# Designs tried in a protein design chat: VH-VL binders against Large ribosomal subunit protein uL10m (mRpL10). Part 15

Target 1, 224 residues: Large ribosomal subunit protein uL10m (mRpL10), of Drosophila melanogaster (Fruit fly) (q9vpl3)
Amino acid sequence: RGKINIQRPKAPHYERARVVAVTQPKYPELPKAKSCFKTRAERTQQQQENPYNEIIAREVRNWLDHSRLVAFFHLSSITADDIFRVRVQLHKQNLHLKSYGSKIIEQAVKNTRYEAIVPLFHSNHCIVFSPDPEKTAALLRIVRRVPQMVLLGGIVEETMLSRNQLVAYAQMPGLHAVQAQLVQTLSQAPGHLIQQLQAHQNSFVQVLDVHAKNQMNEETPKST

## First folded at step 10 (VH-VL)

Design gc99 (from gc7 with light chain V53N K55N)
Fold by OpenDDE, look of step 12:
Structure gc99 (fold): chain C 224 residues (1-224), chain A 119 residues (1-119), chain B 111 residues (1-111)
Amino acid sequence: as target 1 above (224 residues)
Amino acid sequence: QVELVQSGAEVKKPGESLKISCKGSGYSFTEYWIGWVRQAPGKGLEWMGIIDPSDSYTRYSPSFQGQVTISADKSISTAYLQWSSLKASDTAMYYCARQWDYSFPLDYWGQGTLVTVSS
Amino acid sequence: DIALTQPASVSGSPGQSITISCTGTSSDVGSHNYVSWYQQHPGKAPKLMIYDNSNRPSGVSNRFSGSKSGNTASLTISGLQAEDEADYYCSSYDSSSTWVVFGGGTKLTVL
């Protein structure tokens, strides 16, 4: 009675082996989850020059060309909900928060006056656009409360500003306010000038009167 | 000139409450935030937290969350750091400093307040 | 958590140039983390010496310079003077952790 060697089962008959080989479910190799650890930056780098990227790049250029205020931010790990909240707050001020891949930005600004911004986009980032440079203070007020957003710099009236310069710009009185102050100051100046001129004239008249009186007193002959 | 002036040295016992102050001058107090930094004797600097005096928005470092309270009175350009119950381990120099936001440097510092907690 | 590592001590002779390093452990330190440097004399409050990696505040000597490469920030003091003897701290904001971090400090001795 041949002990069935359960440890080394006899190779199945050739026909059975063929059927088993063909019927074995080829489980697709589970894509090695390599994808979960790829930073958004790495994912964006692998995006093949897709016609879609060109469209987005054009959009970015359009935003840059039509915005008088552009601010660049580093964006760390932030929840979608938090981003949404910030977006809503910004939107109420006519500020538009956008996020683009670094490659798209590079493509968008290549051979343009904005090419200098490329070094700012080495990590996760977002951009805020506005047609109104007077909204700089409002923008900064909002984003200061978002610890995951780090100000990198910006463009105001086609001038690139560092983060410090942007803050300083926001702290300056608006051009209109400064102009108004200047006008007020200038409007007050004539009054003061007139007063000063009149004071000098009055003083001069007083001196002349005193002189005239003294002369009259000297001409009165002491009638002995 | 920008200046932060802190309250004087404090000697306290464990379990006592304490509130120290930092008064800012020479700038718009509500345009900048105030950060607090602890330095234990012979140790390094530790960031404790920050406050926006304009509306008293406050954020703490995890190590100091619930351990201290940061507040401000913008009407007198003063920030405060307070303890409800002091511990011996709270013995340290405490600095206030001006900071525009989280990512900006502490550009102006107070002279420091020495807090000594001993039995 | 981002940690900033500094040498415990550095020494130099008057007139020499010395460099203090500040190395971050986070991969993010290399991208957009701004590093600041503070000088602290014994019994005095810290003073900002360098901000945003390489900028000097008004009133700070041009002997102090800052740089950053990768995950390492450096403070260089040229023409070392006796008055430069102090503790130096690097600092950075970690946007991931959302708090300010200081290095352990470096004691500079002028020999």
Scores: ipSAE 0.860, ipTM 0.935, lowest interface PAE 0.6, mean pLDDT 87
Fold by ESMFold2, look of step 12:
Structure gc99 (fold): chain C 224 residues (1-224), chain A 119 residues (1-119), chain B 111 residues (1-111)
Amino acid sequence: as target 1 above (224 residues)
Amino acid sequence: QVELVQSGAEVKKPGESLKISCKGSGYSFTEYWIGWVRQAPGKGLEWMGIIDPSDSYTRYSPSFQGQVTISADKSISTAYLQWSSLKASDTAMYYCARQWDYSFPLDYWGQGTLVTVSS
Amino acid sequence: DIALTQPASVSGSPGQSITISCTGTSSDVGSHNYVSWYQQHPGKAPKLMIYDNSNRPSGVSNRFSGSKSGNTASLTISGLQAEDEADYYCSSYDSSSTWVVFGGGTKLTVL
């Protein structure tokens, strides 16, 4: 019995999917007429292969739905040993390094607010997911030493951020202190609103209402 | 507090085997890697290689590939540096040090193990 | 296959500021390589003084500062004290070669 790879239990069903893919039936293809239409065998084969793509796309959606931090990277040529060690290093920080085909990403985000990310995946890439947005600084610190991974941008708390915005976010002091300050301000809103309503009307209420609506609407709807 | 404690000084003859140890405490031993550094008498520092104690993955400097063996026993929080056949040129101070992985600085160092190989 | 060149020795008087250089070959000390500095007193293990070009670990005096420009990293010690007399090593990691390299070391003498 060898050492258990920490990555293996956390990985998607990719290893099981590869075993299933090997065992999937392959039907003979009928001779094609030289034209633009497909034979029955081609349509059947395409349908069988597409369920595997949809299974992977659902895994991507699940990661997107349950991750408060998502970071997108261009991935230059890197050895399998080096990328494995980077994956382990990230995993120790609850950061999950994944790579998916661009068509899988396109399928996963179709008809969602994240459809704008698709162009980022036309080149070689990787994605880091995490439920912990406070790990953004740790992510950038680790990746700084991996020149093969070039940050393109990310999503934090359901907000799309450019490369420079994500770097600035990682440098912000005390996200929890800022969030606590907002809660404290909202809790004292009646008192402060009374003081300000004498000079300006509705502006504080509208700002607070917008903040409350934004907080309630920032969660990604789960796909059921 | 983080501490790396190495085994005591060794006096050996050429051709003998040797295994020296480095025990880590005050942190999660498997969260960090252990690097080994050689310093010949009156000379500078030379990085030899590193091990991830969590799965015993090792990486060696080209100068030391095949010359030494780095190993670890995570159950007792200990890393090892081993020679199968010592040479007089192996006379040096040997340090272990903690690294996050092979690309990070050596933030905590052991006290060193002096290895003397002579007849 | 990176190499880091340091002067063999440097000296200064108490209260003076002194700078120790660490020069890489080609782009060894470029945007992809981060430099660390270690202090070693005679008979003692090295101590990390600066990492990631300019960051100080907890417990390291702010008299020690690091910088990097082009292919050269620098360790600056301000307000030089007798206790600063030691050997100083720079170190870098080149992700293309994936191992750590030390400079040859600089002996700092406090006159």
Scores: ipSAE 0.015, ipTM 0.524, lowest interface PAE 8.2, mean pLDDT 76
Fold by OpenDDE, fold request of step 12:
Structure gc99 (fold): chain C 224 residues (1-224), chain A 119 residues (1-119), chain B 111 residues (1-111)
Amino acid sequence: as target 1 above (224 residues)
Amino acid sequence: QVELVQSGAEVKKPGESLKISCKGSGYSFTEYWIGWVRQAPGKGLEWMGIIDPSDSYTRYSPSFQGQVTISADKSISTAYLQWSSLKASDTAMYYCARQWDYSFPLDYWGQGTLVTVSS
Amino acid sequence: DIALTQPASVSGSPGQSITISCTGTSSDVGSHNYVSWYQQHPGKAPKLMIYDNSNRPSGVSNRFSGSKSGNTASLTISGLQAEDEADYYCSSYDSSSTWVVFGGGTKLTVL
């Protein structure tokens, strides 16, 4: 009875070898330990999956869907007291000032008709909502007096308007829908809005890249 | 046609007061703001401040705060720039320009007012 | 405080294309600040040539174009003509400081 060489077991019969090969648990490649260094993109994605962010995004969508007037502003550093005063003034006119993070906005408008507004949100921004497009003039009158608020553009009657078009709209007498269409038609080629949007998008990407680079540089441990 | 017409050239001595004017026409004067810009001889443009003629809301650049007074009379569509006490360093060309708000361009300019302050 | 830096002078021959740069010191100039360009002939008032980075007012020649990338705005004049000889100023509103800023100006000479 030949000593079973336990150190070099005879290759199993072809059939057994086949079964063993097929039944060998394909151990899922241990998920490459997601290096604790979640890329900014991954962190951003995880933040997007935050149930809280979803709730807020839904709120933003609701505001967009129920507003006939939406205006977008860049907001520079402003005191809490000053912004509160502005909020009160706007509220008296049934204008609602809201501030949301850029990520929330992106999530809110993803795969919607409002997706084109994403490039506008590269820095600190605020949005004013109103159910009444006739309040455009009142809105602009108030916000012009806030030096920290810079008008970027808006939506009137589901039409995207540049900042110049929005001002022109506010100056026009008559039917809101017709005004919006006229302003759109009179405004130089749709290409300019796109170009402006693209310019903002490009600038945003650059800012993000710089931010990402700065974060990477801060995370590089000085190997002493 | 939108037009801004400024008052004529001024020759003054140090210590004297001065008020120059800018009259707007061809548009609703109260719907737009008026900015003032200084240009010293051979130098660049300097934004001085801005006024909303509708209620005389005014804001100044820090360099000009307390140095000049900007005012307006909406009844005659006129904006003003004034000094209580002129200095030799105030010698410059002064322009008024129409501006919708802070972040909008100066789209129409006056012809300028030359102010000369000499002993 | 935002400062806008322009070259002191630029020159070109008739028919050439030239570009004048305007660089802001703050990252804010790149993201949301609208840049305007003004032309000033000797002894004349400035004239708006470009607003909101790339828009031309009515009556301005299509030879003038504006662009912005990052913190740098650019004015391009194509098909240079003798009449284009002037000083050019960029301008932007600094919403942080809450005042309008002008560049130092660029003297354009047509050779």
Scores: ipSAE 0.875, ipTM 0.947, lowest interface PAE 0.5, mean pLDDT 87
Fold by ESMFold2, fold request of step 12:
Structure gc99 (fold): chain C 224 residues (1-224), chain A 119 residues (1-119), chain B 111 residues (1-111)
Amino acid sequence: as target 1 above (224 residues)
Amino acid sequence: QVELVQSGAEVKKPGESLKISCKGSGYSFTEYWIGWVRQAPGKGLEWMGIIDPSDSYTRYSPSFQGQVTISADKSISTAYLQWSSLKASDTAMYYCARQWDYSFPLDYWGQGTLVTVSS
Amino acid sequence: DIALTQPASVSGSPGQSITISCTGTSSDVGSHNYVSWYQQHPGKAPKLMIYDNSNRPSGVSNRFSGSKSGNTASLTISGLQAEDEADYYCSSYDSSSTWVVFGGGTKLTVL
């Protein structure tokens, strides 16, 4: 059910546990996870056998299969309140922000041509899915103000794109702009029409060439 | 085009409640947030807080946390600023303004609502 | 914590160029703080003049320009006119606390 009424987590409110001002600075406490080594190892083994991991992996496969736009981000430290606001802003544009463990991603892309993306998820990350590749510009506009989300690249129409290629794709004229340019061209002299068509072809070929290079980087051609 | 129309001036006594409004038109109301700005007589601008009308998420400046309530009714494209118990120090001009979210500029402003609180 | 400091007043003669400064107090003001400028005539609502440090909204005269260098943003008004006499506010958001901050305002007087 698509209820949009869940309240966002409040920003962390940290009060000093003790009212103590000391001359010497306190160094940070060690992470609790290091002190719980046996518990961590046990939980890791249980999670790999947990049937919910396979259910979540199936969810990720479904997102990948139904999304024409997928964008990968490195995620730096960000408050829960801030990331929730970003998720809401993205959702308003039919952009779906998700984060998954590396093992879940590995299961999700198993036996697919997207297996190469697994290394991206060894560090803190998030993924944005959308059925609408025209929303790439909106995505980049929203995350421009979120320095904690660093674009790594993406998938558009089942083609892997680098960061620079995805930015270039977002700046390409939309379908409506291409259609309007064609109508304008038809109302002009024949020689001008040929020049405009050739210019659009060259721009379009350049974007397609970027797509082809990404595809060829995944597979080595056989020599003759 | 984009327009924010605020409710009229108010003269109140300390302890009274008040709810002022800001109606947006000429754009998709739920696509943008509404911020509130206070300007005491002869003073500068103070950002009070903001609301996302799509889900009523709010954020307040620390100076105004717990002092006012920001709300919205997206069905009538209206945001509200409310006091449960006015103080004389609440005498000010109050503006609503549109923002993409809390980190973006206030691109369109309402005309302002003058609130006067005196015995 | 960002506090934005502006001079209380600036004056200039018609045709002159003037600059209004806006200085942040945060040690990390540079790359992630976008500054906006607002003009407010007496009795009127503020109007956005500059956003993202240097961009003008549609309908704002090209006599207004913005820049940012280090911890200081600047609003420059060239070719001063009598109508430019107003209060000017800079604004940014405090990324550590995630709310909007205004400077104290600068009264521009056209002599």
Scores: ipSAE 0.006, ipTM 0.491, lowest interface PAE 10.5, mean pLDDT 76

Design gc99 (from gc7 with light chain V53N K55N)
Fold by ESMFold2, fold request of step 12:
Structure gc99 (fold): chain C 224 residues (1-224), chain A 119 residues (1-119), chain B 111 residues (1-111)
Amino acid sequence: as target 1 above (224 residues)
Amino acid sequence: QVELVQSGAEVKKPGESLKISCKGSGYSFTEYWIGWVRQAPGKGLEWMGIIDPSDSYTRYSPSFQGQVTISADKSISTAYLQWSSLKASDTAMYYCARQWDYSFPLDYWGQGTLVTVSS
Amino acid sequence: DIALTQPASVSGSPGQSITISCTGTSSDVGSHNYVSWYQQHPGKAPKLMIYDNSNRPSGVSNRFSGSKSGNTASLTISGLQAEDEADYYCSSYDSSSTWVVFGGGTKLTVL
């Protein structure tokens, strides 16, 4: 049957339909969409009354449990296009940029040694998760070019590190370099296997002990 | 031991060009950025800008954008601050300092280069 | 450039404690961005005394301490000595402009 062909402003309705379709819930865009479409007070209140807060807190806990690298950032005002570009660059390195409310973070880290991170989320923030601690250098190289992201600190192999300690960690050759040296040594001289394996094991343990000792020696107040 | 050594004092006329240098040693030069700070006679410190020596990525304070050029030669661990045409108001002490990035402290400073621009 | 607000001068007698304030905005000192403090003796380059609000670099006396509350950072020098007479600058990263800002400087006189 024939449709009414009225000369109406096509841009408002057509663009609204495209905007709705484009803004359909996608995981990477939800945190940004909340910021764009709701007031701060409305956003906080709705999140606190939301029956899904425990589900989201479980998601955060899962990220923390399965990530050997976690980095925390203060986030200044940034366009959706710019943060999306950063998210894509990070994702190519298996680095996952996320943002969560402070009550959800508090719930996720309750009764863990990570409770100290909660004050970082009382202001604008983001978190980067990765299963690969060797990606710390790649993370820092990418975010150093993002003026809106200020490194606050991180967690590497379950050890909390200050931002200065995280930078120092990224400057080390890493476990991969130690492991590669061991493999080359074993293939070249089987008769000296035991001595070289013990030497590389001691170096590997020393690297881990430094990270654990640094976590136990950090008792200075947080910068907030 | 981290050290930043700057080129010597300069006395110039208005309209002349100038390039001063800052050589870093005792650390991996391309892993840190170099910032430049101006101090006019009797005045405070002003951050001018920063460079990543690894690929020459540069950011400037708005007061200095287009007024100076910051550059680096990573093969000789040296950063530079350059004017194409000096003005009398460019008379100041110029420091280089090391930063991880623009949000980190200036942890090691050069000794300064005094630039005097006078008729 | 935009400067953080510091008193132009402060003074104290040997052995006293003094505090130098540094007041900014919510986009620099009042954010999670870190505040640094620098000491500059006449004719010398600045020296980092406090970083990340309250941390002391190796080799800096424990008489120097830093703190931050709201939009104000503070440098406290206890047990004043004649060698502490210098200019002191605070610095922060300004999140809104996305570059470094310094305070105007404070001249400390040890009486």
Scores: ipSAE 0.642, ipTM 0.844, lowest interface PAE 1.6, mean pLDDT 78
Fold by OpenDDE, fold request of step 12:
Structure gc99 (fold): chain C 224 residues (1-224), chain A 119 residues (1-119), chain B 111 residues (1-111)
Amino acid sequence: as target 1 above (224 residues)
Amino acid sequence: QVELVQSGAEVKKPGESLKISCKGSGYSFTEYWIGWVRQAPGKGLEWMGIIDPSDSYTRYSPSFQGQVTISADKSISTAYLQWSSLKASDTAMYYCARQWDYSFPLDYWGQGTLVTVSS
Amino acid sequence: DIALTQPASVSGSPGQSITISCTGTSSDVGSHNYVSWYQQHPGKAPKLMIYDNSNRPSGVSNRFSGSKSGNTASLTISGLQAEDEADYYCSSYDSSSTWVVFGGGTKLTVL
């Protein structure tokens, strides 16, 4: 009873090997992990009033309600690897990149203060959320290096901003710096006012002196 | 006031190298990117590429990839466009312009640098 | 690849209103592509006249206005003046191809 050598199994006969090779189930290539970003086509198919959509819509509302910084982007075709890198960079700054279907967004913001954002979501989009509005500059620094992301606008402290306004906001000095500037400006205002008032008074006195001198010269009798 | 000042006109022969400059002033040079635009004689505008001066991040249009090199020196608020070997077809006006990112407009332009390549 | 098509030339009389069109080949131009307009006088650098479809930079005359409908952007110049004679270029960023595209330019002649 020949000991089956389990460590070096004899190669099967060529014919058997051929049959095994031909009968090997062609396992469909494991679908490459579909990018977490559903294609437009995939997003459109989910339009049926699915309890699932309501759950996602609620999630979106929750993000909107708890975010002090929200930025909206058009997203063109991007690789899963590239978007992952962006996500990681953003996450390091406590910025959260999310993608939702247009219908879900519409459902989420219906009859809310955010309803005005619906027109921004006609194509593939992504949203970045942050609890910290001071991260606007960091956000823009990261996303401007992503050619497939186009800034559309945002919400900062419950205020809707255009893309240009968002950039301008990011370029502004911090609140404390602005306050300092304001205090400085206000502190200079009284001094300037006093100087202006004194200048006018001095000018007036000078004019009067000149007038008085001229009158005195006219009253000097020509000593014939 | 925001201003971009480019280097003067250049007359070169085919095969020669060239580096032209664009100096920015009146704004934080590292906060905005610099784009380069070519305009051949009697032709339209062509976007060549863009650079972030803060770390010299650069991207080119496909037509200019490998044909030119865009660089910057942030210490002197200057961007550069250079050729290793000029061709007659490189004869054109070259503009630098301030651009916040890819999707934002070219809001301020240099006066242009005329490059003439003639044998 | 997005191509922007402009008419080669447009003409108008002083005081008239003229419109220059810029049509993109991509169906996506209508929803997310921002169009800019540049004015270029002979021998001069281009100047930004309109950005983000309809916004006017500071210092640009209110006679210049921009609009976008579908895949067509339009530059309208009202009260045409002799100084408006120039080449006009539309531009847009193609996020799919990841480069900036210019139209072929339109020569505006004031008659």
Scores: ipSAE 0.874, ipTM 0.947, lowest interface PAE 0.5, mean pLDDT 87
Fold by OpenDDE, look of step 11:
Structure gc99 (fold): chain C 224 residues (1-224), chain A 119 residues (1-119), chain B 111 residues (1-111)
Amino acid sequence: as target 1 above (224 residues)
Amino acid sequence: QVELVQSGAEVKKPGESLKISCKGSGYSFTEYWIGWVRQAPGKGLEWMGIIDPSDSYTRYSPSFQGQVTISADKSISTAYLQWSSLKASDTAMYYCARQWDYSFPLDYWGQGTLVTVSS
Amino acid sequence: DIALTQPASVSGSPGQSITISCTGTSSDVGSHNYVSWYQQHPGKAPKLMIYDNSNRPSGVSNRFSGSKSGNTASLTISGLQAEDEADYYCSSYDSSSTWVVFGGGTKLTVL
C-alpha cells in the first residue's frame, strides 16, 4: 500500500475531484470588512435632506471653531478594528477622530472662513480635532503609521496649512520653546547692544582725543 | 544638507547573504522614514519597503515581503537592507531614499548600491 | 493592484514643450492620490522633480511642471534642453494597497 504522501496528496480520481470541486463551499468572499466608515456612496445617499444634517453640520462647525488643530485625511478602506485602534491612540492624546459626509461638511462650512476645505472632501475622509496645537507632532506620529490615512492638510491656529506645511510645523520647536528662545535672545541682545554702543562711543572718544592731541601739538610753536 | 550615503557595490554568489547600508545625515534621522527601491538592469523603479528608524517599524511591498529584511540603527543613522540568501534575480541597483511617510515623496536619494549576483 | 502607465518614450526638440502622462488604473488614483515625478539620468539616482501633483522642490527648474486631472497625472517640461534627456518616473501611494507604486518610466529623448 503506497505511502500516502501527506505533503503532495495524489490528485483525487476525476470523479472525486469533480465532486470536491462542486462541493467546495463557495465561501462567500468575506464581505470586505465594511469600514466602520460608511462608503462615500452610502454617506451621500443617507445625506439626503435629513433634518439631522443640520444638527451634524452644527456639530462640525462647533468642532472647527473650538479646535486649534484640525487635520484632514483621506481614508481608504480600513477595518473597524484598525479605526478603533487609531481612535484610541488619538484619544489618549486628546485628539478626536471624526468622519462626516461631504455634504455635511459643505453645509457646515458654507459662508465661513473654512469654506476652502470643501475641495478636500471629495472622497472618504476623516478629520482629527484637537484643542491643542502642540499635539500636531503627536498626531502625525500616530497617523503616519496608518497606511490607510493620507494626510491632506490641516488648520493650525486658524491658519490653513498644506500637508507639507503641517509636517514642517510639527517639526518646529513649540511656540513656548520658540518664545523662550526669543526671550533668551532678547535678553542677551541688550548686553551685546550696549557693548557695541559703548564700543562705538569709546572709539569715537578715542578718535576725538587723538584729534585734540594732534591739534595741541600743532599749536606748540617751535620756540626756535 | 540632507544626504544619504550607501555602501559600495557588491558582487556575490547565489545563496550568499548580504547586508547593504544607507547612512543619513543633515537631518534628524528618526523624524523621517527610509524607503528602499530596487531597479533591475534596464528596468524601472520598484518600491521594496520602508522603515521608521525611530522604532524600526517596517513595512514591505508584497513582492518583497519575506525576500528581504529592512532594518535600522538609529544610533548611527543607518538603515540596512539584507538578504539571507541571494538569487541571481536580485541583481539590481538598490536605492535608499528619505520618505516622511507612505504618501510623501522620496525626496532625497542615496547614490545607489549595485548588487551583482552571479554564479 | 494599482498600476501607473507611462508612455515608453517621448521625444522633443530643444526649446519645445513636452508632456509625459501617467495614468492610474484604479479610480482611487484619480481623486486623492498624490503623484510624484522623478528624473533619472543614466547611471544616476532618481531625483524628485515634482511632488504632490504640482509642487516643485527647491532647486528644480521652473521648466518642470506637474498637473493632475482625474486619473491622469502629467509632467510638462517646457523649453526642452539637452540636459533633460533622462528617464522619468511617476509615482503614487496607493492607500488601498498600502504601498508605493512607480510607473514604468518614460525615456525622454532630446532631438
Scores: ipSAE 0.863, ipTM 0.939, lowest interface PAE 0.6, mean pLDDT 87
Fold by ESMFold2, fold request of step 12:
Structure gc99 (fold): chain C 224 residues (1-224), chain A 119 residues (1-119), chain B 111 residues (1-111)
Amino acid sequence: as target 1 above (224 residues)
Amino acid sequence: QVELVQSGAEVKKPGESLKISCKGSGYSFTEYWIGWVRQAPGKGLEWMGIIDPSDSYTRYSPSFQGQVTISADKSISTAYLQWSSLKASDTAMYYCARQWDYSFPLDYWGQGTLVTVSS
Amino acid sequence: DIALTQPASVSGSPGQSITISCTGTSSDVGSHNYVSWYQQHPGKAPKLMIYDNSNRPSGVSNRFSGSKSGNTASLTISGLQAEDEADYYCSSYDSSSTWVVFGGGTKLTVL
């Protein structure tokens, strides 16, 4: 697609390697070199691009492993200046806006529980990573002013959430605030407040289940 | 306790240069942008432009593009509005205000700097 | 050049409810725009009263409310008091021109 070189890390190394590959076949004669140049340049380009695809896939995997919040967006047409300013705003909140090719995403999540997200990346897209799931509300506050970014869903504490679930998660109080609300409700909850107590308990259990599931997944050591 | 403190009133003659300041405190200065607003005597508010102190990115309204320079020094939490050659029509009250970026509201305002340009 | 349209003045008696309008276009007061309202007493800096169409900052009386419908935003002041006498400005980011615009201002007189 049109933006792969601009958006990828190590773009200078990729562009330099591409220039070197094109330059190397330049020395043959034009008619013969033109035929050989395409064949040699195409083979060299394929070889050099394949090793970088796995490096970039490892980068995506590392982001997924170390981000407790991941959000997926469809990206409509947006000016370079506007998307740059959005990226800066997000970065100020420890939210990292990235874009990767769909093939690289597929490589990164192959044989993981996240394989189901691959279809989201067959359209124009972007991803936001963060180590801090409490920044979900800040993320949504920023992107509500950016109609070109349409929320598709996300991952919170290694649990896949739909768009509506992620929005609901952003509205929940923090874990400590939920615990404080529960204690206050229990101390003041005779009769008519039983429903409020059940709603707080259900919300609290859902938050704990997300954290417990993520903790169990993180306790599995890498084998070799 | 977010505060924006502006430099004092100025009386200048046409053709003189001027640089007025706006110092932010009580918040992370580089997390927010600083916008500038003009109010001519007896008139309404006009947004002039804005700066992101973190990287000095600026955006100006077309009425003020090329008329003023907006800058910032993040090391001292200060933004500036500067004229290279004042005109009598530059007589106005000038406010700085905090914005999260150029599309967000002006949530805290400086006290204003009155600039008077007369012969 | 481009400014949001406000009435030049409005008046009301103490205890009444009054509304100030702010009319623009689809690029500055449309479905994806966020309108702010500012109060300015004479000789003082403006103060943010409403943001994001209808939200009040901390410390702003609940007598102030905001709304937006079509290309018109409205500031409503209920239970009008003498201290509400001030100039009021609406503001928005104009997505077509890519800068902030203000309304012309409305002088509120409490009779």
Scores: ipSAE 0.043, ipTM 0.540, lowest interface PAE 7.4, mean pLDDT 77

